# VHH binders against F-box associated domain-containing protein sdz-33 (sdz-33), part 3

Target 1, 300 residues: F-box associated domain-containing protein sdz-33 (sdz-33), of Caenorhabditis elegans (q9u232)
Amino acid sequence: MATVPFPILCLPDFVLQKSLKLMGVVEHLCLSILSKNIKQLIATLKGYPKCFSFKFVPFTSLTVVGERFKHFSFRFDIDESSQNANLRSYTDEGTYITLTVPGFTVKHWIEHVAYVLCRNNSIKLVLWEPNIDEVYEIVKDMRTVEVVIVSSEIQSCHLLKLFPSLRYLGVYKAPISAQILTYNLLHLEVKTKVTLNDILISNCSNFSISGNDVSDKELNFFMRSWIKGSNPRLTKFYIRNSLRVRDPYLETVLFQNIDYIETHKKIYWRTFEISRPDGTKADVMWDPLYNSYFNMTVQH

## First folded at step 1 (VHH)

Design b08 (framework vhh_enristomig)
Fold by ESMFold2-Fast, scan of step 1:
Structure b08 (fold): chain B 300 residues (1-300), chain A 122 residues (1-122)
Amino acid sequence: as target 1 above (300 residues)
Amino acid sequence: EVQLLESGGGEVQPGGSLRLSCAASGFTFSDYEISWYRQAPGKQREWVSTITSGGSTNYAESVKGRFTISRDNAKNTLYLQMSSLRAEDTAVYYCAAPRSGYYLRSTDFDYWGQGTLVTVKP
């Protein structure tokens, strides 16, 4: 439906299509709400780059990431009485325009933006609030491939049940559970407290830990366990350290009772190789100057 | 450049109150959601509260009914009014504004302030 007439809608299709190619994102979003024909024409133009994903911070913002452009950033202004939402579209310069459509909710805007800018239904959720069922109703028609949890009240079993397409999970506040650890994720990033036993039972392919104090003795135990067959799905184990929190990594402690070879020794990193009895190899690396990370990558 | 500066922390007794402030610069404050997080000694940083550009508020279950988040767009300032404080509320409190971009690491999704220490002493 059209609430404000635009002269451009009176042009022949060929001329109209050429005119649309000269317009920006804001104009395309505005015009696409005025006519089904214009909405379809904008979609067929393919003037926008490939969209990798949507990032949705429930009830507050939406970011669209494309290949040629950095990103398109949107903020929601929600009317608490009606749940109708206005959309603010931001440019790289920080300027914006407010888009208002009678009756549009957050769900309507997500659907509209997805259709106009790209037909990508993949979404990343950043969850601050335990109202996951309400969030699910908004995004259930999207493919939720990544979730970041920043609320301690979110139930991990319920989350995994609602989002079966989940491949990437970040746990920043919610307690880590055996259900999360043993789930077949491609990538698990954890900022909450993690024990050695938690690491050993993990079934993800890429396991990233930050803000945890994993000792050299614990890393030695983990590596010896890996050599004996633990963590069969593991391709990468990464620890990011605070620069002032840990003592330097000690080669003699890390590789106690492990046969290893140093493969690269440079000023800014050292790389070592360890092997399983079956011939599977892994590279172990850290930065000796700052000890800011520990990385173990399984060779394929 | 985006900058966030927290203030108002200090020592209080259990059951006391404190008001935290976060002064923002380098962006159009009124157009963004802004959050409070806290980090207790030896623990990971946890979300406390968020306020949207439209004024809608959300709270962690542990602080609902005790903390109130608000904003003053004319002063580019975010507030956290804390009441009925408990020993478990002892933490460094941080102001955070979200970065855009799906490709960014989760550690990079927020702009952070330097924090303000709140100590609830028995």
Scores: ipSAE 0.000, ipTM 0.185, lowest interface PAE 14.7, mean pLDDT 76

Design b09 (framework vhh_enristomig)
Fold by ESMFold2-Fast, scan of step 1:
Formats: sequence, structure tokens, C-alpha cells
Structure b09 (fold): chain B 300 residues (1-300), chain A 120 residues (1-120)
Amino acid sequence: as target 1 above (300 residues)
Amino acid sequence: EVQLLESGGGEVQPGGSLRLSCAASGFTFSSYGISWYRQAPGKQREWVSTIYSGGSTNYAESVKGRFTISRDNAKNTLYLQMSSLRAEDTAVYYCAKEYQDFGSYEWDYWGQGTLVTVKP
């Protein structure tokens, strides 16, 4: 089924480094358990997926995914009876590699993977229904920079206290609290209900909302508030509504009492520019056919 | 709504056999890999076996050669045939729909489990 190339350990360091740069992430994981030297060499390489996500599903299962249009993904499952991790690829059905390190626990495996693949032990967690305190005990010595909540049982304020290095938060199944909204996040992604007031009090730099029905009147109020100085940290604001446009002239509502200029006009999108009195500008992109998305990007 | 319902658990003697079933609904069963997990009293859940959409299978080392995973796509049902059962196999067995990670919009679903007890 699957094999690990043992003889590579006999190569000189220079040749080994060159060979490692030609290999994929699965090969690097397999080789990383063979010696301390090769583990360190692999950890210094460049050119891996831009980020890795650690998906905690009910115990001893961990999925590590490289994120992008064409991502690499693999899962390892810990066999508590034999100290084995069973590594498998989602892109290669039937590929199965058993990795054995005596004495390794789930925590040891996660630390090992984070060291080998993740820069500065920076990790992304995707949380379903495990006890967050148990997950925290496993990852507390790592830098958790991204969390996605897909369980309504997880309380957001507790999460922020456990992960102070958090920069990206996704909230898919839980109500959003004022503590999350006002927290200094680089990116907040929400698929739960938000109000105009929630948007106005948000302190994140990049705010992405989907599964909501924010009206053009509410977006108009938001833009007018932004022009007056609201959301000073905002660099990008995105909404995808579940409702389609009902009136092709809805931009008269969207830009009511706003001085704007149209910079681009195409069949599928239009771009407008709005300005603050201090000269700060933002680009607003709007879907003229469906009104299903609104995107605002602040210019530097 | 995605639902998974396990059945077939019970009490057996060491060396005995049992067949577990998992009835699935609310998703396109044939398109996903589906796994069996178990949780022994006082321990964390552990992975037992997976069968992929294409029919390929994987097993935890502790059950390899003793357990066989299979699926019936026409009935939306997953099976686990267990033989040569040991006291260490005593656990609640869970069925889980595997997540295919395409941007973190999909997630795993779990059933409520079925208890297997191996007693001398």
C-alpha cells in the first residue's frame, strides 16, 4: 500500500536538503520521524501550503489541510492501543501509511506536525463538538492564530481568553457576542445572524459576513457612518446576502446622500469610490444583476 | 439535516462476532468517505476504520485482519463486520461522515453510537 524511503537517511546533508525541496508534505511527515537532523532540515524548508488547519473531530482524529484553490490534505488518526498514527491522503484513495513513535500521544503528534509544517508553531483550529478545555490542553504551547467555530455549544468569550494570539475567527454556528465584535481581530468571518449595530461596533480589520439579509438602506447607513469616522480599523468589509436584487435601480438607495464616483462598470459588477472629509477613500463593489454581494475596500 | 443511526451492538463472548450498521440520511452517501470510531469506558474516542467513496478501505492496526468495513450505496448504509472479538474491543461504536475540506464550509457529523460488550 504505502512505503517510506528509508535509504534517504544515508545522503549527505547538502544532497538531502536538495532532495527534500522536491518532495511533498506527506513525504516530509514520513521522513520527519526518522531522525532529529532530518526533522530540523524539513522544518527550515520553504514552499509549503500557505497555511495548515488542524481539525479537531472527536478524539484522536486530526486533519491537516493546506489552504488554497488546490489544497493538500491529509488526515492522521491516533491508535491509542499501539502508539501509531495512521496517515492517509484525501487525494490518493487507498494510500495508507502507519507512523509509529513509542510514547507519542495526540499532543506529541500535533506538536510534531506544527513544528515540521507550521511557521512559528502557528496553527488554525476548526472546532466541532469536542470540549474546548481538552483541545486547549493539547494546543496551549502552540500559537493559535485562527479558529473556526462550527458548534453552537462553544462560548466565544471563553475562547478569546484561551487563545490571546487569535487573529482570525470564523463563527458559523454560534451567536456572536459583543466581546468578539470589539476584539482586535485581523479577520472576522460570520455565518450567523448579525445586526447593523453589530457591524458598527466591530473592531476587526477585515469583516466578512454571509447568510445574512442586510438591506441596502442598512448598507447606506453603514457607509454614511464610515464616512463620519466609524470603524476606524476597517480595511475590508464583505457581505453576501441570501436575497437577490429586486430592483435594478437599487443603487439610488445604496448611495442616497453619499457623494460617490463610478470608477468601473461591467456586466457582472460595478465599482464606486467614496471618501471621508480627511481624504481617506474606499472602493465599493456591487453586483448590479443580483445584489447578492457588497464589498468595500479602504484605500491606503 | 444529516443523520447517522448506528445499530447491531450487543454482548458477545471473546472470540465471537458482531455486525454493526449505520443508516445515513440527509446527504449524498455515495460521494463521501465514512468512518467507524469507538470509545471505551474512561478513554477518548479512537478511529477504527474508513471506507472511501471509491471503495478503498483503511483500518487501525489493532483491528486489521479482524474487522471488515463495507458500504451499500443503494441503501445508504455502512457496515462493520467484527470477528475474533477481545475484551479490549468493548466500546460504544460511532459512525462518522468524513469531511471533504473545500474551504471549511463542510463538517463531520456523528451518530449516537451502539454499545459492544465483550464478556467472558
Scores: ipSAE 0.006, ipTM 0.250, lowest interface PAE 10.4, mean pLDDT 73

Design b10 (framework vhh_enristomig)
Fold by ESMFold2-Fast, scan of step 1:
Structure b10 (fold): chain B 300 residues (1-300), chain A 122 residues (1-122)
Amino acid sequence: as target 1 above (300 residues)
Amino acid sequence: EVQLLESGGGEVQPGGSLRLSCAASGFTFSTYDISWYRQAPGKQREWVSTISSGGYTNYAESVKGRFTISRDNAKNTLYLQMSSLRAEDTAVYYCAAGLEDYYGSDTYFDYWGQGTLVTVKP
């Protein structure tokens, strides 16, 4: 009748490791729940994502993203009475395998997936709903949370208190607060309304703004302020404007009362240079046709 | 709860047309770049088209000139109008919502739907 599986668990460790290297993610997850030794061997394999990006949707789904747009998709089937969960692991073909372990909750599965797939013990957390406390209880014992992308309305003080080691933050739904703006982030991404004053008080190194309509007059004021010493931690400033703003940035307005030079010219874009009195330089580039972006990068 | 739900798939003859829809809920749809992907049996997932939050569109070479992507932010819905369909367009079609490019990172696609099957047969 049924074909019995090859007894892979009985192989010597060095032969097992060679066999495991030829298997896919679903097979690794299946085998890792059967044996502690196999779980440890799989965790030492190369070829998995360097860091994780976990997206929680009220305990319903989890997406793990690796380098070069590799995606691993999971869904949870939760028993309301016991809180036990089954894991659906989706294959590259879009089919899925259901994994069941007696007593496993969503937290157990997330810990298991992170152990098996995350060799570098780093997590990039993406949260789109106001469930940060529930998510925190799941990830609090994990080694590192490097990126938190929050698209829900959460109090700034609470967010920063839960994730004091935060280096990268995205804010997409909630209004930006002075607490977030003045925090020492490596990268801040904002998809909500930002004022000129918000930009001027920001203390992050890389500031990315999208969905805003920032004028060339406002950017001129910002650049003149930067020349006078504002935003001392800034290394990169990027704006993607709303498509409703179709007026091109005018060079004469953008650089009014600023000494600048053109450094590079290609068919589709140009780069300009501005300087502080102390000799610090920055490269400026924008979309001259639709004003769709503005980029400023501070030179070392 | 965040959801993406594809619909509009079915069987069609070569040269025919279909319109796929993706209904989104639980997030601010208008702020995201949203894409169509497809996966034929036994093959890797393939990118088909993207529409930015601002309405700019991009297409894979294999579908350019035959498919049109569009969005309705008021209805939180993404569309893919497919024309001049070929046998090689047979696949499960997925919509995916991701972050706009920042920092050059690979972490752009947050939400995936269950997919809708398109079969092109004579």
Scores: ipSAE 0.000, ipTM 0.189, lowest interface PAE 11.9, mean pLDDT 73

Design b11 (framework vhh_enristomig)
Fold by ESMFold2-Fast, scan of step 1:
Structure b11 (fold): chain B 300 residues (1-300), chain A 121 residues (1-121)
Amino acid sequence: as target 1 above (300 residues)
Amino acid sequence: EVQLLESGGGEVQPGGSLRLSCAASGFIFSDYAISWYRQAPGKQREWVSTITSGGRTNYAESVKGRFTISRDNAKNTLYLQMSSLRAEDTAVYYCATSPYGWLEEYAMDVWGQGTLVTVKP
């Protein structure tokens, strides 16, 4: 800790708080290790991120998301014999500073970084392995897990039971289940294969699909079903097709047996309006040249 | 609202050059690392290049020495200068960013619409 000025430890709280506001993240992490009083003072400072995320595999990492989209990236050097860990704080140049505290494990570091730098408003988890119970033990005392991305097979019931505050779920390398599809998520993002039936039973508000080849006939069926009352919670539906081996979506196929109005036309996309019998309207937008995306936004 | 918009794609002969642009809005561009990804017909999306907020660059082995990534923070624009183009470079090119600074596709929270590059024999 040679980088920490010793005289700052002796300042009155009012002066110390003003001094801390002028320091950066590495200085705050170093100072918080030296004194529990300083740790508490730093944790009360405004201006740090309201959420953070971490992922596992091939080794644990932690990213703290700041206001105005700033981020701080950390990784752990784990001693296999003791489970003790050193924290590496990465710079934008790809270099890092190593922080060492005797006896600190990965859990101690995550708790410390979250307490000092994150306001604990929300946590984003990225799961590359089915080590959900280990992750839960680390984050359970930190409160709110609102965003989870799964890149491996994880039991849906177990996931939802451990993280009941989930608002966003990304399913990137895991099979989709009816339990996930019907859960009251604010946002569901899938990169695994989904069927038209999966789309129709979904209960999320915002549904984003990529890595799937959804045909204009399937989208027509979905839109006709939505007009008849399917997907009542849906506010936004987005598809990015995995392959561009087909011809562009045809307006005549997409809107077959649908009353619609074209509201906007550009070379690279077109926007149309469709309506439910109850007066609810939705904007439909797609890429007419490349068949690469489809977007539907419900007006409210 | 955070947005990325790619442009500059087109048809080119083998050995030719193209310059792709990505216009960013709705966030402080200079604070973010930004990446180029591409997806060829019938293939998975792959990472091409990244430039950090500090200007450090990294490239996929398949494009190293042929492609140059750069940024203009004053114009909130990302560039990809492509030279010595090959048939296997034919793909839709996307720019992407993540508030988490990770290079992995699943960590990218903001994606552009893409721009098509076709290298014809």
Scores: ipSAE 0.000, ipTM 0.190, lowest interface PAE 12.9, mean pLDDT 73

Design c01 (framework vhh_etentamig_d1)
Fold by ESMFold2-Fast, scan of step 1:
Structure c01 (fold): chain B 300 residues (1-300), chain A 122 residues (1-122)
Amino acid sequence: as target 1 above (300 residues)
Amino acid sequence: EVQLLESGGGLVQPGGSLRLSCAASGFTFSSYAMSWVRQAPGKGPEWVSGISGSGGSTYYADSVKGRFTISRDNSKNTLYLQMNSLRAEDTAVYYCAKDYEWGSDYPEFDYRGQGTLVTVSS
């Protein structure tokens, strides 16, 4: 289908860039279909996000995160007979504008949105069920996948093989494997059951756990193990405990057989310092009223 | 408050059929995509099927494609799952699920219901 020529298509790049900066996201997506040159110019504009999220749960949707947390939400309206897809751009009010391009499939739209609205940055994938091979075929030619969030059981060998640049992994319902725990992730976030052994074998830099019940005896064992050299890559260890009512962590249990210094004492938190024989120090902090969290940060 | 009430589960023989229903309230039903999620005994949750707010687009897990049909009646605020050619592996508690608010990166669904048990056995 022929498009109506726009006067801006004939302007020098400098003038085009100034004009394009005054337009919105829907206009940018539409104009980039009309011209390869405009598509390239729009991709260089400031104000678009450093990353975007592809959500494959249960249907494919796109969330593009812009500067200062502004987001753009997209859904697909698929013609079952042709597999052609229309892109719906949603407003904060739940209304939408439909974008139609003859012959565009979901993959074409994802590629187009990624190219136009996102800089040369990492991709975030959100997966409800592990249809990883299908998702990989869609994203493999676009950008480096550095962030993955999953809620379903995933073959850890397969995940790491397909996404070797993975830096952040979030696991919300799937059990976690030793292979993922021992991989050198920058950040691992787990909202599933975690054991003391899982913590001890972890090789990530930042380990965040929520929805677990970790005892003061288990935390004591972990801290004593860290002092002896376990978890050498660890920079931060954070636990958000279940809100189940239980006795506050006992300082005498947490630091049994550990030399420590109390650095800060307030009603809502207590901060302590522990050290390795090599002089490496870590700050330990928890909520003494509710045991709602435990935080350990390694000093550099 | 979002409220979802599942019904229609029961005991059925292999090869049989069941139709699940989910009555929704507390939100503008037609504005949200809806899904069915199941959890078999001793296993994690598995997404089964999804449908767009308008009902124009439907999606299925490979394990149920060709056997299950998702549909909705926006005038009645009701979601349905027609299950045909049932297998022992389909035995699970089935949950009706609402998509999270726009811009959410949560892989979990916002499900408020108790679920309905489907048992497939001879």
Scores: ipSAE 0.000, ipTM 0.251, lowest interface PAE 11.3, mean pLDDT 73

Design c02 (framework vhh_etentamig_d1)
Fold by ESMFold2-Fast, scan of step 1:
Structure c02 (fold): chain B 300 residues (1-300), chain A 121 residues (1-121)
Amino acid sequence: as target 1 above (300 residues)
Amino acid sequence: EVQLLESGGGLVQPGGSLRLSCAASGFTFSDYAMSWVRQAPGKGPEWVSGISGSGDSTYYADSVKGRFTISRDNSKNTLYLQMNSLRAEDTAVYYCARGYEDLYWSGEDYRGQGTLVTVSS
């Protein structure tokens, strides 16, 4: 694993700038390590897209997501004893180059990549381990953490205290606390069990649920509650039901005591419109053959 | 209004090929990641493939890697799925979806009507 030497550091500035524009991301990352002046110059190049987020899986990988979902994928190769890390830069075809800097830790690499590729971006953080404090120490001095994906058991109060700028939260392991459900999230994604009561107390704008068994009676109750003013921040509600064979949702049960209008009818999906007394409308769509999904989108 | 219209499904022999198309309208196509999702009879939905808005990044379920290719033509607002080496277990209704779902980037918000693919002798 070796840093590829580039004999460019002694070029005049106008030649250097022209040469840098012809280089790729791995060359830019390498050269920016070797010279403070080059690092500053590279960071000002207009060739890099504005990044939405850093996707950081602690101690294993880093993905930089640009506008139009362009991706730059990196992996950390960590020495357990020293915590020194090498960075591997990947292409879509699975080829990579290894960047090595003596003394660099995961934190140094994340700071370096963030500076070079992303000037004004939030961090997307993926937590596979329950060591939230250690992760926080790595990211706290960088960019605002806006997105967190949780795959392990974490104390909700502590999570929200450390990352008060959360807009997007993904949870794939129970339990889900009331603090998370009632927090003013733009997007809450859940891949673990939720109850009807959890849905009703949620205060997020976009609520995505997968792997759950939600009945037509429960969805009817939710829709009737929404019509009466529950979930006032909700713009989108999506459920992907479990992979089991299910009895079909009955239209008569889904819309019991609800005034609705069918707007589209196809073999594999149907769309209905429901309304609040104040005139706010929502589109309801589900899979009538398999009950595989239920989608509700509030019209604006 | 967001519209997604799939085509290209049909009956095909094992080992054969099909190309699915999805015509999108009512939104700026190039700003959205797109997915193909399938649902076999009696099964729940299975995410098959995803592609970024620019087309620079593609993703595949393990069951279809090396056999299926997702692509898009942003000038025509069209999404494609090239399916090769088809197996009986690929029999499903295939849906075009805006957005894509994985462990990190959940969020499809519109699906098309679906197109049936049947792989049998």
Scores: ipSAE 0.005, ipTM 0.251, lowest interface PAE 10.4, mean pLDDT 74

Design c03 (framework vhh_etentamig_d1)
Fold by ESMFold2-Fast, scan of step 1:
Structure c03 (fold): chain B 300 residues (1-300), chain A 122 residues (1-122)
Amino acid sequence: as target 1 above (300 residues)
Amino acid sequence: EVQLLESGGGLVQPGGSLRLSCAASGFTFDDYAMSWVRQAPGKGPEWVSGISWNSGSIYYADSVKGRFTISRDNSKNTLYLQMNSLRAEDTAVYYCAKDSYGEYLPTDFDYRGQGTLVTVSS
């Protein structure tokens, strides 16, 4: 239980608000469960993150991302028979406090933490073999801004139907469907196998690929296609190659039949510029030593 | 110093059973969630099962659900995996993993032990 001094609950609103600004996240959560007035007052404070991450399975957990990469980690102790949940708040050294509210479920705690600590009620979901429908029932009244799929059993088409406002999608262990690729996403991050055709049909603004080994011949074809008008929404294209299986890129292959200009040359990277007939330009960068990455950024 | 020591692996026939153990030391075992992760030859790591600090929450990969049982004994600082109805595709090195606070991706588990080899063949 919270051990907050009783007299603080009796202070006038102006004094209470001043006192609350001096307290930390743990104290705010403890006080917010004691009264509706205090909960509303804490929710008006600045200095908390605009989003938080919710991980579902193997353990229901919640991470709130603060300024300068500071993280606040929470876990749920769930009574399987009643579905009542207690909230554990963890420190960096693994110590924790337990918060208990009679009748609170995981959904109640997520809504409470979002209200108190996150002004825009935005959530990032990390899905690791959950029943998607069960997760949806917990978060359907929140703004889901990002989903990361870690399970190969998750159906991407069903996910888009449940989360039509989704802007950021990560697919780490599930097959990529044409429906996902053609969806109007701000960011798509893929760590599963993709083909050149998958890249060419993608309709996202920022496309990041990891765990794939893309050849210089394939990148040449992609760049020539982009010059001809493919991927009109693309603003950034990034590939991280596996160093264990990657052969060095050949500049002569990478830019075959492409007019290009080298804009910067350094030991660990080189920067080139390519252009469309309409004058749209893109900056291309890769590390010539290891071919560990390829990056293309459209200047508009 | 954190140490995890897996044991109990070996050669078994399809349909057989094995019980894996993980002895933990150097940290407060009952404050952390624990997982079993396996890696088959030439493949990446696959998360198998996880258990909360108090055994109140237990989860399994679909590939092992109904066949494997995870458990822990906090008084002995030991994690267990009971494996029944073993199949050839269960052949892998099995690792005991301590979770990291914040994110529980399969590749983000810290203090992975030395591993114990399980070979299922006829």
Scores: ipSAE 0.000, ipTM 0.202, lowest interface PAE 13.7, mean pLDDT 74

Design c04 (framework vhh_etentamig_d1)
Fold by ESMFold2-Fast, scan of step 1:
Structure c04 (fold): chain B 300 residues (1-300), chain A 122 residues (1-122)
Amino acid sequence: as target 1 above (300 residues)
Amino acid sequence: EVQLLESGGGLVQPGGSLRLSCAASGFTFSSYWMSWVRQAPGKGPEWVSGISSSGSTIYYADSVKGRFTISRDNSKNTLYLQMNSLRAEDTAVYYCATEYYDSSGYPLEDYRGQGTLVTVSS
């Protein structure tokens, strides 16, 4: 007959050969559930993520985003009868490590991960379904929600009411409302269709658009409007295009009836400067090779 | 700080094959879209192929579709371009490229390597 080995909660043997400071995120999470002293020590370590990303589909994943765009993805394994949850870490599609704590729910895990990895940082919510009230009940007692990504139809009034400290909003799969556009966001990211009028009425500081093919003529109109005083809060306007989907940007169309100066000309990017009558300057840049982006940055 | 180092170019006969490599350092390679770009003598630069951070999404220029294969190894911070059925028109300096983004998703700088020369001639 077979002898069943005693379960080791989460820690691979090779990790035991390293000091605490040389261990990875998963190992730190494993150790933090075993000792209050280690939990406190790990929470004070430098180099861990500044922002949490919580992806609710329906409540199956947690992504921790850090410096240099490094990220760690975790998935919840929920027992429907008890609501107890195990945290799974995936390195490849078929490889994972499971963290188990008796009595832990999704809410307990989110708070634990927030404390250990992103102490005193704002949290980012990624909402893939229109279950905002349910998500709010889980996160309402946690750190301030400053970043929300929505991949479903949003109720603008309700979203802003639940998250009044919202600074960054991403809209990935829903039409954008005038209420969202005119709200005083620090950063608005839209991956759905945006019209010239939407751009002109926007009141965010940083406006990022993806998956939308704004024409050269529309960009020219926008820049001419900006020169005349439109979008006074704007600091950055960015368009990300899919590779080989967009026709090349044309300098002659983009700057028609605009006084401009070319400041840099390189193979992968060109930089131009435009100015308002009051002396405010903006840098306009795109990559002429891929046409993968258009960027306008207002100088202070 | 950020470096891209291309290798694998050389002289080949029409119909031959070459494999290009690009070693990346100074940034989190596994988080960025990577591309191959070429510049033929007397012509402007031409985008050749692109691959997403995970490797799941791949695009090719019509001129190389079916002949070239882009791939990446995130564990080695390396980008590859397998070039088959080479033609005289493929003669160019090949560059590895990426866009480094700030935390808000805006591009900061053009991060390209020094290039590797591919010459296809009899």
Scores: ipSAE 0.000, ipTM 0.228, lowest interface PAE 14.1, mean pLDDT 72

Design c05 (framework vhh_etentamig_d1)
Fold by ESMFold2-Fast, scan of step 1:
Structure c05 (fold): chain B 300 residues (1-300), chain A 120 residues (1-120)
Amino acid sequence: as target 1 above (300 residues)
Amino acid sequence: EVQLLESGGGLVQPGGSLRLSCAASGFTFSNYAMSWVRQAPGKGPEWVSGIYSSGGSTYYADSVKGRFTISRDNSKNTLYLQMNSLRAEDTAVYYCAAYDLGEWDSYDYRGQGTLVTVSS
């Protein structure tokens, strides 16, 4: 719904709850600041996606994302002297609605939005600027499960000190520090230049690389190193290639001096198996028509 | 599989114009906000412009406001950046990014980029 008429606030509770279920997320936010009872009622509604995530960008923006469908982006108008903030929501017509609550800071708004729209207060941080301390003070009480750094000026030691329980990290600027690479992450996503040495010293369980030019010879060296015991925590190594960027993967180069078996586990992909001396096996696969991905998954 | 393919970059004289395109595949393009991000040699990435999933609301960095126009064609799964009155400081690799925050395989800042060089 695009409009919320005043008479809706005068309806009996059961009729009000049914009416609220027909409204959109932005209307729910607008209503949530009108009374404590409405806020609580909206927060308990059934039917919201369970997987809303928040993105905080140091450009005074907050994005709320539904799992597979739509996103809603808000901007903050901050009074730097008081730190009070108004939340601005833009419409498809280029106009905006401003939500104002006396005394609300950016932190209050993020907490309010998380409470009203999300069933958990998890947040994904996207860091474009090096002022990580200011961002940390805003989100330190929220469950931060993912951080993405896109600025070369953000220091890895400081980042990891502030978010020691971090499970997912994205890095979009080279060079990648040894502290990040050796940290015990569940997921490390890299969308910048990666060297063979970066891969070899990584201590993450799931390593995803996008848009990189890792050579077949470098992949061969990595696989031979894995067979000898490197990357003991690795469960998945994944490369996503941009369309028309790389030459076809060459089996003869990839498996040079490696004992391997072609397994034919997938009809339209090349699938192979390699093994460590201790019997641990890994599946290696790629799509031979487009070479759009390379995947190595450790069997457990 | 999500892929973003940037094109339209090249060498242009100061004061000139270029139109960048980003072809999207592997996701429902019309459901996602899109951005342009640039990275000059030796510098960190800079957010340039953003557009809502419907195409109605657009946002710009102060450095490009009034000179650049972001747009999209959801029927063609394509994002555009019209760049006018180009300056030497606009020289950078330009990337398009989709805002997908739900998964470890985030699609933010995805693509090979397209190089824009502004020089005489």
Scores: ipSAE 0.000, ipTM 0.180, lowest interface PAE 14.0, mean pLDDT 75

